# VHH binders against Epidermal growth factor receptor kinase substrate 8-like protein 2 (EPS8L2), part 25

Target 1, 157 residues: Epidermal growth factor receptor kinase substrate 8-like protein 2 (EPS8L2), of Homo sapiens (Human) (q9h6s3r46to202)
Amino acid sequence: MHETSQYHVQHLATFIMDKSEAITSVDDAIRKLVQLSSKEKIWTQEMLLQVNDQSLRLLDIESQEELEDFPLPTVQRSQTVLNQLRYPSVLLLVCQDSEQSKPDVHFFHCDEVEAELVHEDIESALADCRLGKKMRPQTLKGHQEKIRQRQSILPPP
Short names: E, the ipSAE of ESMFold2; O, the ipSAE of OpenDDE; V2, 0.75 times the mean of E and O plus 0.25 times the DockQ between their complexes.

## First folded at step 19 (VHH; framework vhh_surovatamig_d1)

Design b26 (from a13 with K107R T108M; at its last read DockQ between E and O 0.45; V2 from the best seeds 0.69)
Fold by ESMFold2, fold request of step 21:
Parts: structure tokens; sequence; C-alpha cells
Structure b26 (fold): chain B 157 residues (1-157), chain A 123 residues (1-123)
């Protein structure tokens, strides 16, 4: 079963993981985001985060124009961020395509569906892609049970 | 379709002023940081200025700081560059550019750019 999920998110920032920027770990990137947040320098941007069996996509909220496409093999890490930001529900993604010498860290506030559930969706998509598993349909079924009053998962086109 | 259309370029004497405009359509304009970039004859692109989606934060390349002002009107989906105290080295084609999202890498990160408007500063 080929399923596509879409989540409303707010992009917070993307950083290059490079020693010249003092960002050599996910923790470094989180510290930089916290620093920007404390100075009120985060430029939030509403968008859709789409998860399917091939990629993670960032889409314009109004037109659904593709802003970025992260094929699942280029996604090195998905992680939630707890107790370190004024935003209660934050997801980070570490991505690096074959043309990049350094990865990027992307931060999103998950203001519709909490970051834990978005993260679990992404992790199941990664596991299915890399290990040939069929985890994602079971994961999404569990999420639908947790999201009883409002459904946020869209069917595939 | 995303469109960015620059206007307001022309021939100006040193010390003069121009105001560039960029009309945006096909996307949620207020949601995107916007930049002006320029290309002098025979040279590569140079970043000039950036403004946040809300218009509350701006940044400029050192060579134009204090002379140029970037601004936007989200109701009119328009981006502006007020250029004062123009110098010969400001001669370039000026482009309106969209950042797809806020990227703090060591690279110019624009996914859309207009056709440009020529500014010539000469006697």
Amino acid sequence: as target 1 above (157 residues)
Amino acid sequence: EVQLVESGGGLVQPGGSLRLSCAASGFTFKNYAMSWVRQAPGKGLEWVATISGSGGSTDYVDSVQGRFTISRDNAKKSLYLQMNSLRAEDTAVYYCAREPFRYYGSRMYFDKRGQGTLVTVSS
C-alpha cells in the first residue's frame, strides 16, 4: 500500500553542518537554533511536509509548489527536540545529497501533528526504504487511532 | 507559476537615486524572505540585501549599507530597493530573488529569480 502523508509545519531554520560554522553535530545545530530563538531572529515559514515511500518533500502552503525534495536515501537522521526551545514540538532532519560535501540540518515546528508522530512516520518510511520492511502502514494506522478528533493524514493521489 | 518582474532601472549620474520594484505572483509572497542580487558586466552574482517575510528584519552587503534600503509591501506583493548615493560600481543588472526557506549555509540559496532590471551609473 503506497501512502502519502502531509503535515502542516513551520520551517524554523536550515544550517549547514560545517566546522567553519561551529556546527559539527546535531547538538551544535540545536544550540544555534536556541540562540537564534532567544534573540527573536527566527524567520518562521509555513509549509507542508510530505512523506511518501520515496522522499520527504517541502511544499508551499498555498500552491503546493515543491520547494525541496529529499529522497529517503539522503535523509541521515530524523529526531525530535525536547525542552530546548520555546516551540513545544520540534522536528529536525539531517540531509545530504550526493553533490553536497556537508550535510544540512533542517528544523520544523510541528504545530498540527506533534513531532513525535511525524518522526515515527518518517522513521518507518526510512526503515521500509532501507531494509525492505513494511512498517509504515502499521505506523500510520496507529497514528490515525491517536488522532481521533481530527484527521491530518491525506490519502495518496 | 511563480513570477518575479523587476522594474525601475535606468541611467543615473553618480550621487543620484533610483527605486527598484519587483512584482511577485504565483506564491504566498508574505511567507518568503526575499533578496536583491546583482550582476555587474562580466562578473558573477553578488548578494545585495535580504528582507524577512514580515519585513521586520533586513540585512545588507557592506558596500551598500547606509545607501540602499530594502522594503516590501505584502498587501501589494511587491519588493523594493531604494538606492541612494549611487556610484559607478553599483552598475549592474539587479534581480529580485526568492529564498525557498531560510538557509544559513555558505552558499547563495535562491530558487526563483526575475529577468532583472539594468542600473547604469555613469556620466
Scores: ipSAE 0.687, ipTM 0.831, lowest interface PAE 0.9, mean pLDDT 88
Fold by OpenDDE, last read:
Structure b26 (fold): chain B 157 residues (1-157), chain A 123 residues (1-123)
Amino acid sequence: as target 1 above (157 residues)
Amino acid sequence: EVQLVESGGGLVQPGGSLRLSCAASGFTFKNYAMSWVRQAPGKGLEWVATISGSGGSTDYVDSVQGRFTISRDNAKKSLYLQMNSLRAEDTAVYYCAREPFRYYGSRMYFDKRGQGTLVTVSS
C-alpha cells in the first residue's frame, strides 16, 4: 500500500465539458473560469484533496467526510493553470466515470502547496496506474526534499 | 454523520408567510453552498434558492424572486428560507440540500438532503 498525500485546496469551479455548456475543450473551461473570476462570481470552498494509488478524494476539512471519489482510471487529464487568475496556483482535473456521458472539469486553488507539486504527485499516480510503474514513492521523496530545502533558506523571524 | 433536519412547514393561506429552518451537523457548514429544493405533488425536484458559504451571495429561481429570501447562520449551522406572498403553486415538500462542490452552468449537484418539511398553501 502506497502513501496517501493530503493537500489543503480551495475548490473554485466545476464545469461539464459539453457543447451545450459552451465548453468543448479545457481551454474553453479555463476561459470561462477567468471570466467568472473577473466578475467575482466564484464561490470558493475549502476542502482536502487526497491522492493515493487508487483514487483522488475530496474531503471535508474538519470531519474528513468523503465528498467525492475519483478513481484514477476516471481521471482523464491533470494540469496546472498558473498566474492567469487572482488565484495564482490552480490545479485542473478532467474526470469522467462510466455513468457520465460527458466529463467534468474541476478547478482547485492550491493555496498551501504549489499546484505543480500536486500535479506531479497526481501524474506519478496516474503513470503508475496506467503503465504499471512504481514512480510515485520517488516523486514524493523528491517533493519532501524540495519542501525541506525551501524551508531551510527562510530567514529567522 | 452528516445530518440535515428541516422544520417550519405547515398550512398557510395564499398571501401568507412562512419561515423554514434547517439544522445542519456532521460537516464544516460554512464551507458549503447550501440550497433549498422542493417537490410538489406529482412533480419532480425543483431548485428554489442557493446561498454561498459565507452568505454573501444568493441565487433564486425566477418564480420565487422577490418573495423568498434564503439566509444562513454559520455559527448556529442553520439555513433559513423566508417565504412571503405564498401561492398555491408553492405547495411542496421543501428540502435543505448541500452542494459538495459547485457546478457552474445548467447543472446543480447536491449530495445530501434532509427528510423535508411540508408546506401547504391553500384557502
Scores: ipSAE 0.891, ipTM 0.942, lowest interface PAE 0.4, mean pLDDT 95
ESMFold2, look of step 19: ipSAE 0.585; ipTM 0.791
ESMFold2 (binder alone), look of step 19: mean pLDDT 82; pTM 0.838
OpenDDE, look of step 19: ipSAE 0.839; ipTM 0.914
ESMFold2, fold request of step 21: ipSAE 0.648, 0.552; ipTM 0.803, 0.754
ESMFold2 (binder alone), fold request of step 21: mean pLDDT 82, 82, 84; pTM 0.833, 0.841, 0.845
OpenDDE, fold request of step 21: ipSAE 0.888, 0.888, 0.889; ipTM 0.941, 0.941, 0.941
ESMFold2, last read: ipSAE 0.642, 0.570, 0.536; ipTM 0.808, 0.786, 0.775
ESMFold2 (binder alone), last read: mean pLDDT 84, 82, 83; pTM 0.851, 0.839, 0.845
OpenDDE, last read: ipSAE 0.889, 0.888; ipTM 0.942, 0.940

## First folded at step 20 (VHH; framework vhh_surovatamig_d1)

Design c31 (from b21 with K107H; at its last look DockQ between E and O 0.82; V2 from the best seeds 0.00; counts 0 for: pae E 2.2 > 2)
Fold by OpenDDE, look of step 20:
Structure c31 (fold): chain B 157 residues (1-157), chain A 123 residues (1-123)
Amino acid sequence: as target 1 above (157 residues)
Amino acid sequence: EVQLVESGGGLVQPGGSLRLSCAASGFTFKNYAMSWVRQAPGKGLEWVATISGSGGSTDYVDSVQGRFTISRDNAKKSLYLQMNSLRAEDTAVYYCAREPFRYYGSHLYFDKRGQGTLVTVSS
């Protein structure tokens, strides 16, 4: 069993990927987010994102209540959206469970840990799940090293 | 455990006013958009109003625009609905509901809802 990673994130938006919503691609979703952001219509919500070898989980900050569970097989896509919004480090997830006729696109601002690191963690989990490999431990080790390197170059408070 | 408890419902005359309250507990209240929804007798659930976590933004269904005001007190973990100029068609059970993720578009998603409070508008 792999280690559980936890990240503080800000949910920005969720869209249904459907023609009726004028969102038929990830690019459409990104454009929609940019439009909302430019009009200052984004309502941010703080939460915790956990990653393990089984699923992605969203938790309430204080109570640790599970808000959503995305089993890894339901995660169709993960990627970063960088330097396109007033939010500099954004993670997007495309998820669809068996009860949904259409997938959802979720956007999270990664305000403490860069979206790229979160993305790498998720991608390693997905790769392990899909391919039957165990690459995530090495990914997390590299992640820890990157964090240490960043801390070493930051001035003391 | 997440709890939402509505209060303030009752019988009012057309044109009257009523103030609903919702007491929230068991979660980080300020981090959630909160909504009022209602269900009239024999009808489906209808969205009424939503307020952002900070309280800085609000949205209303057209039929209540200018008559209803949604507000919140994050320190008290409370949600409110001030209803003025009430009409017979406003008769319904009113629920406060938590919006864990903001869906932009025609879809609304609520994962928690209270037991509701009945509002009856009748002459």
Scores: ipSAE 0.710, ipTM 0.853, lowest interface PAE 0.7, mean pLDDT 93
Fold by ESMFold2, look of step 20:
Structure c31 (fold): chain B 157 residues (1-157), chain A 123 residues (1-123)
Amino acid sequence: as target 1 above (157 residues)
Amino acid sequence: EVQLVESGGGLVQPGGSLRLSCAASGFTFKNYAMSWVRQAPGKGLEWVATISGSGGSTDYVDSVQGRFTISRDNAKKSLYLQMNSLRAEDTAVYYCAREPFRYYGSHLYFDKRGQGTLVTVSS
């Protein structure tokens, strides 16, 4: 019943959506990221993004220590940001748990599996969680076929 | 277990210098931005300085700019703070802190910190 996918990503930045930072929309956050990128002030960090039927998890790529957990109900928005940066495939997530007065916007470069596919996985997980749908198994099956088509066929050992 | 152990604090006169050290273990040190934060008696936590995982980029609170230097040695898994031209206002417990991932703006997000080392600047 439990299906977990895992993606290698590079965290680019997280911003608090706060008027004091002049970030009141995702478009503001994207503009800020573009500014940081143009000045070479982005500190990239490799990590794993896991998607399951309960949450989105960020893990340390080497130790797999959990760096953050975003329960699906706290995920307000998942969106791709294509070709606006030196990074060709970017995913953004807007998250806010009940203890936060303002949401956070998190940006990831999807350097292994393109952001469109990661986004579709997340959207299907959100739909299944919130609307009682059964979209995610079909979504993942379609993605596995696309990924297989991009890779060479190797004989089994 | 993630551990951060600060050392190098002590009593100094105004205008003096101290070098703080932080020994890190239990995680891949070079992959994380690291910070020094401090807490003066009766005050909240104040961010002091941050250094990128590679050590190639640094940032400081205005009040310490030009007086403090953050550095790291990834081979030794160690973080440092060279503190020069110390002032009474620098009196605080100094903590070594890890950022799980980089927050930008007026807020810094720390998921691990040590027990701190006391710096007292008094005449």
Scores: ipSAE 0.382, ipTM 0.680, lowest interface PAE 2.2, mean pLDDT 86
ESMFold2 (binder alone), look of step 20: mean pLDDT 82; pTM 0.840

Design c32 (from b21 with K107R; at its last look DockQ between E and O 0.89; V2 from the best seeds 0.69)
Fold by OpenDDE, look of step 20:
Structure c32 (fold): chain B 157 residues (1-157), chain A 123 residues (1-123)
Amino acid sequence: as target 1 above (157 residues)
Amino acid sequence: EVQLVESGGGLVQPGGSLRLSCAASGFTFKNYAMSWVRQAPGKGLEWVATISGSGGSTDYVDSVQGRFTISRDNAKKSLYLQMNSLRAEDTAVYYCAREPFRYYGSRLYFDKRGQGTLVTVSS
């Protein structure tokens, strides 16, 4: 049983990946997000993103109510979107469950922990799930080290 | 437990007005976009309006634009729909619904919805 990691994030947008929605690729989704952002039409929502060896979960920020569960096999892609938006650190997830004819693209601003670290965590979980490896413990160890290093260079309050 | 309870429905004549209310409990109300949806007899669920968590942004279906106003009071955990210039085609059961995260597309995505309140517009 692997450790559960938790990140504070801001949901930015979810799109349907379908030609009828003019989104046939991740790049299309990113362009649409940029367009919405430029028009100040993004509605941000705070939530918690949990990662474990079974799934990605979205939780209510206060009540801890589960909002969504993405079993790892339903996660088709994770990616960072950096320096392209008003939001400097964005995580992108492509997910599709058995009930969906088309996958969804989810965008989260990672406002406390950089999207790259969150991405690495998710990728290690996916790799372990898909390949039968146990890489995530080492990934999380490295993550903790990076956090410690960053804290060491910050000036005292 | 998440609860959404609608009220304010009733019978009105064409051109009349109603104000619907939705009382929310069991979750962090201010953190969620909230929507009104409706279902007319024999028809499917139709999106009516959405308001952002802060209340700073709103969106409406074209058929109600300029006639309906969605608003919220986060302190009271309440959602409202002011309906003016009502038409026969507005007859439906109206539901308040929670949008867990902003979804863009043709698909409606709400994870919680009330029992609804009936609005009948008839002469």
Scores: ipSAE 0.649, ipTM 0.819, lowest interface PAE 0.8, mean pLDDT 92
Fold by ESMFold2, look of step 20:
Structure c32 (fold): chain B 157 residues (1-157), chain A 123 residues (1-123)
Amino acid sequence: as target 1 above (157 residues)
Amino acid sequence: EVQLVESGGGLVQPGGSLRLSCAASGFTFKNYAMSWVRQAPGKGLEWVATISGSGGSTDYVDSVQGRFTISRDNAKKSLYLQMNSLRAEDTAVYYCAREPFRYYGSRLYFDKRGQGTLVTVSS
């Protein structure tokens, strides 16, 4: 668990970032999510978000079947979206693998561990992967203390 | 292992009706949006309808709106498509499909699909 973390999240939506869909920026994607939310068109889906030294993984909440794998080099952006949606704690990820001509933007409600902590975990994993840093163990140690103080519990793998 | 098995296809006259069924197993059915897609002879796949995991929301391609009804029974892990007022252009193989998560793009995004059931609308 010290190198792999796992979070209960609710997937909200994934959008292709493409001019034909009027989504050319993260702000465009956020606006589209807000539009869907205002029309009650968000179809939430519980899943596990797993972070390790190589990838971000989306898993089925009960069976842990892998739904998606995002190798860290394909993760272009991680960002929190706070106080802008009816969901209080939202993480977004921009991902594009080598076979995609356009990126995807994925939105998750972080209903167990707040999005900022999940984001910091991901950012430290990206920094370690791309810059050769050793940030993630210290980040996770700090998060474990904060989670114990907040009495948040990470789901088992 | 995820399995989707369609049934209920057949020959029907224009104006008739059919009810398609899809039996799902190997995953938490209620947690996933489910779709019907179809493939007419010699054509690509066309999205037909989608229903949310809870069954509370549905969406349809315009050409079937008002004629087809998608529904699900989460206790039976079953997906249905009631097809009324059938037309010759509805002739296709119909597939039950699972979305791994909700994707809003121009391309079909399904990770599991059944073998399909043939619907033929002709006199």
Scores: ipSAE 0.597, ipTM 0.785, lowest interface PAE 1.0, mean pLDDT 87
ESMFold2 (binder alone), look of step 20: mean pLDDT 83; pTM 0.840

Design c33 (from b21 with G53Q; at its last read DockQ between E and O 0.34; V2 from the best seeds 0.70)
Fold by ESMFold2, last read:
Structure c33 (fold): chain B 157 residues (1-157), chain A 123 residues (1-123)
Amino acid sequence: as target 1 above (157 residues)
Amino acid sequence: EVQLVESGGGLVQPGGSLRLSCAASGFTFKNYAMSWVRQAPGKGLEWVATISQSGGSTDYVDSVQGRFTISRDNAKKSLYLQMNSLRAEDTAVYYCAREPFRYYGSKLYFDKRGQGTLVTVSS
């Protein structure tokens, strides 16, 4: 049976997990988010988080344009972060696509359905994907074409 | 379809000023942080400035700090870059860019950009 859920969330921040940014663990990323929050530097963005049997999708709140797609095999971790910020109910996702050298940590405030319930739904989808020998996973291919570059001004190492 | 159309580029002398505009359509402009990025002749893209959804927060690359001002008008779905005290090093094609969400791993994280407008600073 195929099941799709969709949640209103507020994206808070996405960080690269990279030693050069002093982010080598989920706890490091949480600390950085807390620092941004204390300086009032978080730019919240409403969006939809869709959970289906193949991927987690970020969608524009009004048009449902796909902003990002995380195939379930690329989702390394889902975790709640409670009572550490002015945001009472926070979900984090650690994702790494095969083309990425480092994972990213994505933070969302779950302002309608609490993060624990969203997390449970995601964990169910991840478990089904890992145990789905009877169902072939989707191939990881083609993201929407985007302009993504590291800062081009820095000299090479 | 999402469209971003830049205008206002041209030839200007060092020390002069220009104001770039970007007309947005096909998406809810006010929901996205927006950036200006530029590409000098024969070089890669360089991030210039970013503005929050409301316009309340801004950030700039060091080389333009104090000279350039990013702004937006959400009612007109427009992004602007006021460029003062222009220098030869500011010569580039300037692009208006949409960030799909706030990503702290790269200043060049955007999913949409326009065709660009050329700014030439020379005597």
Scores: ipSAE 0.753, ipTM 0.858, lowest interface PAE 0.7, mean pLDDT 86
Fold by OpenDDE, fold request of step 21:
Structure c33 (fold): chain B 157 residues (1-157), chain A 123 residues (1-123)
Amino acid sequence: as target 1 above (157 residues)
Amino acid sequence: EVQLVESGGGLVQPGGSLRLSCAASGFTFKNYAMSWVRQAPGKGLEWVATISQSGGSTDYVDSVQGRFTISRDNAKKSLYLQMNSLRAEDTAVYYCAREPFRYYGSKLYFDKRGQGTLVTVSS
């Protein structure tokens, strides 16, 4: 059984990637998010993002209830949006299930663990799923080491 | 387990008022945008109003603008809908609905709703 990673995140926005929404690309989605942010129209929502070898899951922050499940095959793209918003560490996911005619673009502020690390975890999971590789354990091991190193250099409380 | 329990519905004359309540449990209520939706007899589900997590922002369908007020009490995990100047066309089952995460655009997405409370506006 593969390890499940869990990250505290803040959902920022979800968009439908469709011309009717004036979002035909990831860049369009980013621009729209920036616009909403500048107008202070973003409704932030705390939640948990879980990553495993099968799916990405969104959970309620306290009850751990599943809010949404994104099987890895439905994840079309993951990337970071760094230092372009008042939220400096943002993860972007493009997901589309078989019932959706258009994909969704999800934005999450990664306020505990940097979006880059979350992104690397997700990418390793995707690579393993798509290519039949087993890279994710090494990726997670590296992340744990980085976190430990960061903790070791912090002054005691 | 997530629960949403609506109350406050009933029979009212045109021009009358009702206040609906929704008691939420089983999830972190304060972290979710909440909505009221309604279903009139023989019609589909219609969005009525949405309120942000903090309650600082609200949105309404045009037909209820100025007559209905959505509000919330996060400490009590409760959602409310004050309905004034009720009309016959407001007759419907009203549901409290949760947005698991917020879509910005034309899409409304609700993953949980209660059993509803019936509002009948009739002379």
Scores: ipSAE 0.893, ipTM 0.943, lowest interface PAE 0.4, mean pLDDT 95
ESMFold2, look of step 20: ipSAE 0.725; ipTM 0.840
ESMFold2 (binder alone), look of step 20: mean pLDDT 85; pTM 0.862
OpenDDE, look of step 20: ipSAE 0.810; ipTM 0.897
ESMFold2, fold request of step 21: ipSAE 0.642, 0.731, 0.730; ipTM 0.813, 0.858, 0.856
ESMFold2 (binder alone), fold request of step 21: mean pLDDT 83, 83, 83; pTM 0.842, 0.840, 0.840
OpenDDE, fold request of step 21: ipSAE 0.892, 0.846; ipTM 0.942, 0.915
ESMFold2, last read: ipSAE 0.721, 0.739; ipTM 0.847, 0.861
ESMFold2 (binder alone), last read: mean pLDDT 83, 83, 84; pTM 0.840, 0.837, 0.849
OpenDDE, last read: ipSAE 0.893, 0.874, 0.083; ipTM 0.943, 0.931, 0.538

Design c34 (from b21 with K107Y; at its last look DockQ between E and O 0.36; V2 from the best seeds 0.63)
Fold by OpenDDE, look of step 20:
Structure c34 (fold): chain B 157 residues (1-157), chain A 123 residues (1-123)
Amino acid sequence: as target 1 above (157 residues)
Amino acid sequence: EVQLVESGGGLVQPGGSLRLSCAASGFTFKNYAMSWVRQAPGKGLEWVATISGSGGSTDYVDSVQGRFTISRDNAKKSLYLQMNSLRAEDTAVYYCAREPFRYYGSYLYFDKRGQGTLVTVSS
């Protein structure tokens, strides 16, 4: 049984990766997000992102209701988007299930834990799934150490 | 369990007004964009209006612009649709719907919807 990680995130946008939407690449999606952000058209939604050895799950903050489940094989890409938005730490996910003709690109602002750590967690889960390895526990240990170090540097409130 | 319950539908004459309400429960209401959608007899589902989680932003289908107003009370977990200057073509079952993820573009995604309330506009 692998550990489940949970992160507080803000959903920023989801785009369909389709020519009809003028989004044929991740870069197109990022440009569109930047454009929307510059016009203050982003509608943020708070939710929880869970990561385990099977899937990525999005949950309601209070009720813990599952909003979406992304089995790891459906996650085609994870990436950070840094220093391009008024949102300083953004995670993007490209996901496509068997019922979708086109993949979706999801953008999440990681407001409590840096997107880079979330990304590393997801990447380790994906690597373990794809390669049959067990590297995620080491990744999570490293993250715990980083968090402890950061907390030790911050002055008390 | 997520629940959405619409009310306020009825029979009205052309040019009349009606106010629809939707009572939400079972989820963090303020964190979701909410929408009204409608289905006229023999037609498909049509998007009507959307309001952001905070209530600070709204969007409308062109045919109702200036006549309908979507609003919300997050403290009461309620969604509203004020319909003025009603027309025969507004006749439909109206549903409140939860938008778990904001899609920007031509696609709309709703994962929860109420049972609906019938609005009939007829002389």
Scores: ipSAE 0.786, ipTM 0.889, lowest interface PAE 0.6, mean pLDDT 93
Fold by ESMFold2, look of step 20:
Structure c34 (fold): chain B 157 residues (1-157), chain A 123 residues (1-123)
Amino acid sequence: as target 1 above (157 residues)
Amino acid sequence: EVQLVESGGGLVQPGGSLRLSCAASGFTFKNYAMSWVRQAPGKGLEWVATISGSGGSTDYVDSVQGRFTISRDNAKKSLYLQMNSLRAEDTAVYYCAREPFRYYGSYLYFDKRGQGTLVTVSS
């Protein structure tokens, strides 16, 4: 029964939670983000975070093209990160769908509505999902490419 | 509709040069990091180079460092790869690829790519 909410956010980083990336916990991911921030290696990206009764969606800020869809059952964790970064208000999401062997951790700076309020909205949607109908499985949308880095030089660490 | 269209491939002798182009449409080009990836005959995909949305930062795979230059023109919604001192090992289909949002670590994530342009380096 949850109405759709939409927030202006800046994507900061996404990490794969995997031992091979030295990210085995949320705390590891936060430390990595702090490290990247201190080296000015974060490439921020404006986007919309939409919360509805089925999913969390990432949309292009201008066209509203869907960049990613996280069905609510795949959202393992929503958490705020305060006073640990030069960004005053940060939201963290841990998501893993049934096709992924490892979860992803996504970080967003919440520049207009504080991360705690966005987090509370997400928690409300998750609670309502448990009381309502289960999400239908969503098939992979559009063609996506993943490649392993072949060389020691990578896009921003 | 998001579209990426590569062009500029062809046959060239070792030591030669080519300039690849990628025309982007249907999205706010300047907001996305863009990459060139390539696939040699019988091989998997190999990342070649990435450029930030603003064009202010670039990265390259070791084997092309100093020979290839990635660039972009955000007003024209175009991505480029200047390829100099070409070698037989550079023979591949080259793809222009978009990152929907930035992953950090040993994996790159692309949600869109073009059909590719063939570069053949042969004597």
Scores: ipSAE 0.643, ipTM 0.792, lowest interface PAE 1.0, mean pLDDT 84
ESMFold2 (binder alone), look of step 20: mean pLDDT 82; pTM 0.838

